# VH-VL binders against o27280, part 44

Target 1, 266 residues: o27280
Amino acid sequence: MDSMNVPEVLEIKRIVEESESVKTFIFSWDFRREVRPGQFVMVWDFRDEKPMSVSLIDPVRSEIGISIRRVGEFTDRVHGLSEGDLLGIRGPYGRGFELMGRDILLVGGGIGMAPLAALADEATARGMRVDALVAARTADELLFLDRLEAAGVNISTCTDDGSCGFKGFAHERLLTLEENHDMAAVCGPEPMMFQVMRILDERDVPAQLSLERYMKCAVGICGQCCLDDTGFRVCAEGPVFWSQELSRVREFGRYRRDPAGRRVPW

## First folded at step 19 (VH-VL)

Design Ag16
Fold by ESMFold2, fold request of step 23:
Structure Ag16 (fold): chain C 266 residues (1-266), chain A 118 residues (1-118), chain B 112 residues (1-112)
Amino acid sequence: as target 1 above (266 residues)
Amino acid sequence: EVQLLESGGGLVQPGGSLRLSCAASGFTFRSYSMSWVRQAPGKGLEWVSAISGRGGKTYYADSVKGRFTISRDNSKNTLYLQMNSLRAEDTAVYYCARHDWYGSFDYWGQGTMVTVSS
Amino acid sequence: QSVLTQPPSVSGAPGQRVTISCTGSSSNIGAGWDVHWYQQLPGTAPKLLIYENTHRPSGVPDRFSGSKSGTSASLAITGLQAEDEADYYCQSHDSSLSGSKVFGGGTKLTVL
């Protein structure tokens, strides 16, 4: 078994172009290292290391998939790689999603759909009814729609510009959809998650939300991923939190911190 | 195979009462909101009442508020409509309908006739 | 103000295209609520034909299509067939009637 604190160098087995800006990199994986939807890995390009969500968990084919949005120098370099090229992967880390009941709502914004796609596969395999609200700025940025449909997920889309589905924000669309869920799982831009959480709390729907924060060690030692007010370490106690845990955090949905720890608006 | 079967209709005098039932099968009943929708002879569809899947929320058209009560028993997979203080204008075929997530009625029963006549 | 308004009737010859309108207001279609369509053959229960404005359930032919613009929606039927002769209803939700579903008055389609 490889140490999860040291990157294992793996070959890129396949690359799926999910959109103009998002690629999924698929690797062979020994599932004696268990992986749960909502956990993350640290991806190392031999120069820098960034946390990335696992979007595919396939023990039958012994594969995992890591979905990466091109947003800067690191992700530009990774997007330039080909099948057969190498990346380091350490992990998985963090607390994943827990499934409960028979009816689950997924609300995903942009790349936030990545861990939710993995969760949808697990939920449908358990026989749960899965409803997914998939949000993006534009139609071209909606992720995983064909995969979700093939899994038997009921899909609704919304886009900021109205190019596909409901024109507007995910929380606005949610108000025009039927209730009847035992739980919800939410991942995407933090302002979106905050608004969705408020609606779900008012409806008494248990919700789990996946947060993103700056990470260095990924094992809870350095404190760089801590939330204001509570001291929760996103890499250890999260990245998935229950909505009631986040209700005590004034930072959530209102501001973020840069790598130097300075408060920055969303 | 989703099936909905209404029963309990019949002839009743104005001011009387009836209780309709809808037996559901082929799906997880508690996961879906349900409605009663009625159609008077020769007329269009009119939504009457809805109840959430777990039974915690109920809704009524203004024309029936205070007279009709929707309920469900998820252990028996059965939807109910208690109709009191019936009026001639309540004469209709009453359909049991299942909501999908998008707010459409994706499955309907074949209906049960309620006739309110003196 | 009317809730959902449909023409009382439309007609067309076999093979032609017909369109059935559904006109709402700012409290229903104009507030972002979806429009759904139902076909009702005489003596039978309604059948879902279009949901979420444009989507067809499994088993509904692709000659049926839906659209929505502003406060209105439309059902189009191409390649008209004799079996399409039925009543058609649009349905939405009205924000001013919390928890309320609303139907159009219905449109009788006659195939000539």
Scores: ipSAE 0.760, ipTM 0.889, lowest interface PAE 0.9, mean pLDDT 90
Fold by ESMFold2, last read:
Structure Ag16 (fold): chain C 266 residues (1-266), chain A 118 residues (1-118), chain B 112 residues (1-112)
Amino acid sequence: as target 1 above (266 residues)
Amino acid sequence: EVQLLESGGGLVQPGGSLRLSCAASGFTFRSYSMSWVRQAPGKGLEWVSAISGRGGKTYYADSVKGRFTISRDNSKNTLYLQMNSLRAEDTAVYYCARHDWYGSFDYWGQGTMVTVSS
Amino acid sequence: QSVLTQPPSVSGAPGQRVTISCTGSSSNIGAGWDVHWYQQLPGTAPKLLIYENTHRPSGVPDRFSGSKSGTSASLAITGLQAEDEADYYCQSHDSSLSGSKVFGGGTKLTVL
């Protein structure tokens, strides 16, 4: 019988206020459990358990950081915690991003910048040129700008309301930027990712996109994270998929599913 | 540290040909699109031609299309401009310029003078 | 008659503020393309002064600033110094032309 991994109870080492709605929780981590950018962990608050992206991977300090946006009851409770409080962590799970070539484009919307910030750190450490398009609804919601700048990443911003950078959507901004990239990594709202994927496919830029779906087991057994048309389990075969894999998925960019599996509009 | 050095300018007769070179150093050459930009004596800047970092896409101003050919050799970190059927109007200082991601020219060479005169 | 229109000249006294306009169209600045600015001192190559409409490269003083609105852009120079006497060019991209990059005609700044 395959048994689920029991969460390890870890102490919150420090909390970084990334924005009014986003906090990064930092834990000591034994890197014998290897973590790759784009993988996720299940965070347990002793009542419920949710998948969260790793935004900081620091083997030198033996630390990981998990960035969490306040969006509901679970995340409200976690945001109320302090340094020294406990959380359960199991994982990491899923397929992370792969780096290729010398020149990478990152396109992140909102909290989607979290796994891309971790990827940016790895890419710059390898000597790659990193260009990051950071998108949000407003300037206050743009994430990780100082961290990306300190890492030597070239940043362009866009906001829906025009309060910072290009006024408009990420895919509109992308059309007005230079095209010299070997690959792209994309994470954010699924409608944004769909539009960005179309542009990257037209430009023949290999792209990896990180999807969000409802999860229970995180190890591929329960079927709650499956995609229409392919049977891909987001927790096992993803959450990071190549654009070619997603081009055959009918639901991508068109609708999402609630925890009960029902279709709802984006 | 980024350096661009143009060479190959000189005096040439109308209808003649000339090949310009730009030696690049201090950066990963293949990662950047490059342009030639010219400036006739006493006149403004005029974009001439561009080439993508991997060399697959080339672009030309209408004034030079069909007469000039941009190329690059990424193994030698060198940008080229082959200029054929030269006219008096082509007399200018020719600059080699690097594109950044935003579409600006963030580094320029010091230029090489091309004079088309009999 | 260039794709981007700049005044041929502008002048100001030391310490004053001057602005240089760059007027485009719906196929360039109005389509969302960035505006970049260059300073060219006499006898030298152009130098990037402003990129992405408003940003300064390292080493460019904060008395230089850029802005963009609609189909137009502006370069502002405050605290004018004698060393600012130069030619200034705006640059963008035009989606309707065979060439991808376009320059303004240039503006000669004279410090009185």
Scores: ipSAE 0.757, ipTM 0.885, lowest interface PAE 0.9, mean pLDDT 89
Fold by ESMFold2, fold request of step 23:
Structure Ag16 (fold): chain C 266 residues (1-266), chain A 118 residues (1-118), chain B 112 residues (1-112)
Amino acid sequence: as target 1 above (266 residues)
Amino acid sequence: EVQLLESGGGLVQPGGSLRLSCAASGFTFRSYSMSWVRQAPGKGLEWVSAISGRGGKTYYADSVKGRFTISRDNSKNTLYLQMNSLRAEDTAVYYCARHDWYGSFDYWGQGTMVTVSS
Amino acid sequence: QSVLTQPPSVSGAPGQRVTISCTGSSSNIGAGWDVHWYQQLPGTAPKLLIYENTHRPSGVPDRFSGSKSGTSASLAITGLQAEDEADYYCQSHDSSLSGSKVFGGGTKLTVL
């Protein structure tokens, strides 16, 4: 059996509190198993297993960081862990972001900034100019701002309540910012991503968007992560898709699925 | 260090033409939109024209549309303003300015003086 | 006929606080466009002082601050110093014109 299919039990080396609701768990990692920004891992707490964003990829220190938002029973249990405690990690899985050109726009909503923070590190190391639009409901939920600033990323923020930066949605803010980008990477709530994608398409900016779907196997066998109308498997052909690939997907931005697979509105 | 240096100003009679240049250095020129901004003697700042980093989009103030043409040569890191059908009200110091992502002008040249008179 | 309206002049004594207003409309500041501020010392090119409403570039003292509310913006200068004597311009974007950048008419600050 391929080692990628079996969780490796790893010790939590460090925990970074990113916000009241988000922690980054740092593990030692053997980079013979390559990790690229936009790929995901399955995190196993010995009861349940969920896909989680990789937010730090540091081959020099042989470390990865996995950012987890507290939102339910699984994530509550993981947030209760301490340094030295154990988690199972499978992966990485999926197709990561591809960089092109010299100028990249990042648009992240909430925890969606996690994979984009990893991408920002790679883009700046490659000498690209990075502009990041960071969105959240409130100022306290804006993620990775200090890290992005230290990396030389140009930051603009927006919050639903106006407590920091532009008051409103990311797509509304994007219309009031300069356009000079060779590509964009987008991750966050699917309605936000849909609206941002439409603007980027009209600007002729190639865009890659990272989707979330329900996952079980994470290697493309079980079919739980398939998109309507195309048969694309988010865990195998994604989670990062080009905007042109998503233009053929009716479900994108229109509805979501609950854990039972039932369509529910956004 | 970011540097912008305008040239090509001078005295010209009404109806004449001039071509301004702005030499850029210290940054990746193609990554930034650029503007010309002018200031008549003793007066305020007036935005004149802008061009996107790749050169595909150009914008003009109503006061210069049809008479001025902005362009850039990214291989030479140079911004241009072709000014035709010049009028006395075009008399000004012309500044080359770089846009940041937020839409501000974060770096300016020293300016070049254009005088339109008989 | 500036799209953005500034007082033509303001004055203050050393150590005092002054403010400079920038009044726009629903087609510029009121539509969500940022306000930027420039300082122009006599005989020099303008210099960016405040961007994105409130942010200071490196090297700009914290006694300069900006704010935006509704259709208006304000530049505040505290601890006024002689070298602050200059012209100050606000700048934004106007949606009613095709992508046009717009400046205020300028404010001459005199340190008494």
Scores: ipSAE 0.763, ipTM 0.894, lowest interface PAE 0.9, mean pLDDT 90

Design Ag16
Fold by ESMFold2, fold request of step 20:
Structure Ag16 (fold): chain C 266 residues (1-266), chain A 118 residues (1-118), chain B 112 residues (1-112)
Amino acid sequence: as target 1 above (266 residues)
Amino acid sequence: EVQLLESGGGLVQPGGSLRLSCAASGFTFRSYSMSWVRQAPGKGLEWVSAISGRGGKTYYADSVKGRFTISRDNSKNTLYLQMNSLRAEDTAVYYCARHDWYGSFDYWGQGTMVTVSS
Amino acid sequence: QSVLTQPPSVSGAPGQRVTISCTGSSSNIGAGWDVHWYQQLPGTAPKLLIYENTHRPSGVPDRFSGSKSGTSASLAITGLQAEDEADYYCQSHDSSLSGSKVFGGGTKLTVL
């Protein structure tokens, strides 16, 4: 039997408050179940189950970290937990990021920095030069800056309100930075990712982007995470896609669908 | 340790040509854009030219456009500046400088002197 | 006719605070381009002092600080020391000359 498809009940070992609205939950993890940056897990609070990105992959300490933004009832309940409390975790699932070349650009918006922080750790461990553009609405929502700096990542920040770093959007800041990268990895609000992808395509920089869509089964059976026009299942063929794959998708950057199939704006 | 070593400076007559080289070591050369920056005796810094790390984009100050050509050979870790139609006002120390991601010049060579005089 | 304008000179006594201004326009600093600062001691190559408006490279003392507002930037030096006597340059980018680097005219700092 495939144990990945049933949640394993794990004790919360540590909780890191990343911001007022984001916490990272640390669990002991048996790395016989390999985890790659950009893959996700399903987190079960014994009432509901949601996909979450892995933000920390630490084989030396035998730990993983899962960063969760408080946005609704499920995440409110999880944020109310303490060290020692239990959660169910199944996975990992999905296609993670692939590293290539020696010079990588990371562009993360809000909680989208979570999987990119894990990728930064892997890239720096391989001796790659890592430049990270970290975006948020305001300074207090910028994530993982100390961790990225400690890993030797070159950081630039931008905030919508200008409270830290460049005032404006990530794609606007990107136009004022040097272009010497072999690849990019992008994760954040889909409108931001679309604008960043456009610039990277013009610069001929291969890019991988991590999408969020509604999920139920997480293994590609139910079809709830399908993208218009291509039939790509975010949980199976993604969540990480190459920019070339996304260029065929009318939906990307323009709208999303709710669980009832209705178009809703971003 | 990052090192930048300029060479090729010297005395040349107006209208002449000269080719500067900058040998780079201690870093992955192709990952960084490079510039030439000059300083006439007793004067300030003047940016001259830049080239992207992979070599696909080049940039020139108006004062040298059409006369100078920047290039690089990433297999030899070497930056070049071909200077043609030299004028007295091109007399300066020429520095080789490395760009960081933010667009600053984080490492500089010691410079090579170019003197244009009849 | 420098694109970025700096005062030609500034002076201060040891222990004092001095500031050096760098004034640009809407096509450079005002367009969101960073300001960087360099110190050039007599007879030497320039050295990066401040990058990305406010950040110090390792080894640069905390008494050097940078700021940027609108179309202008400023370098502040506190606790002035004799060894700070040097020329100081600001540097940015100008969007009207895509990819072009621009320097201020330089400021000679004299420690009295």
Scores: ipSAE 0.764, ipTM 0.891, lowest interface PAE 0.8, mean pLDDT 90
Fold by OpenDDE, last read:
Structure Ag16 (fold): chain C 266 residues (1-266), chain A 118 residues (1-118), chain B 112 residues (1-112)
Amino acid sequence: as target 1 above (266 residues)
Amino acid sequence: EVQLLESGGGLVQPGGSLRLSCAASGFTFRSYSMSWVRQAPGKGLEWVSAISGRGGKTYYADSVKGRFTISRDNSKNTLYLQMNSLRAEDTAVYYCARHDWYGSFDYWGQGTMVTVSS
Amino acid sequence: QSVLTQPPSVSGAPGQRVTISCTGSSSNIGAGWDVHWYQQLPGTAPKLLIYENTHRPSGVPDRFSGSKSGTSASLAITGLQAEDEADYYCQSHDSSLSGSKVFGGGTKLTVL
């Protein structure tokens, strides 16, 4: 097996258009290299490298999927690729989600649903009951609904504009849903995650949340993804954190560091 | 197949007590909140009480607070309703119903009749 | 009397479209709580017909549809059939009544 720290050049096997701005790139994967929902890989287009969550783990087909939202120059280039084109992939890295109990709640926003979709597949395969609250700004930005439904996941949607499902934010919708869950997994905009975590804490539901920070090395050396005060490295100790851990992170839900290291409010 | 079967109904004097049971099968009982809903003869549906899946939270309609107690035994897949200080207006068919995630009642029992009369 | 208000009765001929309204308030439907609908055939237990305002459980025909707006909800039945004759109830949650589920008064649908 090749070193996980050396990019492996892989052919794009398939491309799934999830929405106008999100594509899932499918790659053949040797599952001797274990990968867990919530972990990320570094994607290299031979010019730049970016961390991306794994959104599909299919041991039967020996495939993984990486969902990428078009948000900048790098992702613009990647979105211009076709099936058969090549990308460099190294990893996986980071701490993934842990499943516990029988009933799991997933709360995701936008592209944050990517790792949760993978988690949903694993949970349902294990016979767990999965409820997924899927949030987006508008209906056309809701991700993985058909996939989740096919997996037997109970879905509730909310949109900022009310174009689909509950009109409002995920934490508001959560207050109107039943509470019988053993654990929760959360991923999306940090303000959303912050509010959702508060509710889950009040309900005594153990929660794991996946953070996003500017990342370079992915191996806990460069410090670019360090969280203030705690020194937690998102690439090493995360990106998945327990709510108890995040309660110690002052910047959570409040601000992040940009590539220049400046504090940027959410 | 999901099944709910109520029992324990009958005739009782005002001020008397009854204990209803609901036997559940075909699903993981502890994963779902459960409710009692009653229907007086020729009348509409009235929610009576609810209990969370783990039994940690209970809720009651104002009309039964202090008189009725909802409980569950997850090891027996059974829901209970202890009814004390029964009144004539408590006469109804009592249904047990399962909550889905959205707060609707996706499965109902056949109901058990409770008659409070002197 | 009921927290949610429904018309006591509606009627229609076979093949017609009928609607049943469910009027709530700012403490239930207007507070963002979902509306669910149940069908109760004579002498039977209620059956879930619509959940989460607009969704149909498996086995429910697509001629049944639900909608929600403001403090009210509506159940629509198209292509009315004789077997649709039943009582229909809307149900929601009231934020002013701690954890309390609330029902409408019920609507008797007669197929002419």
Scores: ipSAE 0.928, ipTM 0.959, lowest interface PAE 0.5, mean pLDDT 96
Fold by OpenDDE, fold request of step 23:
Structure Ag16 (fold): chain C 266 residues (1-266), chain A 118 residues (1-118), chain B 112 residues (1-112)
Amino acid sequence: as target 1 above (266 residues)
Amino acid sequence: EVQLLESGGGLVQPGGSLRLSCAASGFTFRSYSMSWVRQAPGKGLEWVSAISGRGGKTYYADSVKGRFTISRDNSKNTLYLQMNSLRAEDTAVYYCARHDWYGSFDYWGQGTMVTVSS
Amino acid sequence: QSVLTQPPSVSGAPGQRVTISCTGSSSNIGAGWDVHWYQQLPGTAPKLLIYENTHRPSGVPDRFSGSKSGTSASLAITGLQAEDEADYYCQSHDSSLSGSKVFGGGTKLTVL
């Protein structure tokens, strides 16, 4: 097996508490192994393995950050770890975001902001104008605001309960914002992404969207993350897709398949 | 530093025409929508017209629709307002203003005075 | 006359708190469009004071604050100072006017 596919046991250098439910784990990284925003790594806690987005890419410090939301048994265990503890990391995998143009719109929901935060760093470093619509259920779940602000990103927030920013959903807020963007990157709950994609298509803004599916191998072999009709493997052809690609995916925004392969509605 | 400089104002007779220009500098011009906002002497602000960053979309207040044309040349970083069939009520200081992402006007020029009088 | 309604004038003594209201309708503020505020000193161009309902641009003192609720918005000025004497305008967007920006009629603030 390729050495890239063997988990490297890494020490947690730092833990950043992003919110009550989200932590960013920072690791030393050898940047001879290139990593791009939108790509993911497989995190192994020596019991189970899960795909996680890279949320920080820092070649200067030779570090990467992985943001993990507490949602189940695996993430619960990981959230119990401390600085100095060990995790297995293999990757990176998947297709990351591509930057184009001068003006980029980021639309993120919840933990979906993780890869977008990394993308924001790259975009700003390239001198792009970055507008970020950050969505969450409540104010305390909004992620990376200080980081984005420090990077010079223009931020607009929306929350379901109106506790911060626009009261409503991301696609609703998007309709009330200016439209001058060369491209968009979207990541978050799939129903959100579906609605946002629709609006961006109507506005003729090229969009890339990052999908989440159940993954096992991360190398396009097992097929657990295959999308219906197209046969796209989220781990290989994705997780970042162009809107034109997703327009061919019937299940997008409608349902996903669980670990048993059964349809589960969003 | 962001700068907007209006020009082209002056005295014109009713029914006449005038073309205003706004020279922009200090930012990527094509990235921003631009508006013309006018203010009659001793009166409030009135939005006149807007144009998207790439120039593909234009908007007009009802009071000027059919008479005024907003345009831009991104290669010259210049915004224009062609004013035809001018009326006395068009007398005002005309400001060019940049749109931010939120739809506010974050930068304004100093304005150019247009006087329509016989 | 104006799509957004402001009081024509307000006044206050130095150090006091004053508020300027901006009343819209279901087609603008009530439709979810943001409200922005501008300060215009005598003989000068307007200056952005508040954007996106509550946010202050760099250089704007924190004694200026904005709020929005329902179909209305409000600008509050605490610790009123002589240099605050100016005209203040609210601005929003109206969905019924083909993407038109709309201003309030303006409020003249006098510092006594």
Scores: ipSAE 0.928, ipTM 0.959, lowest interface PAE 0.5, mean pLDDT 96

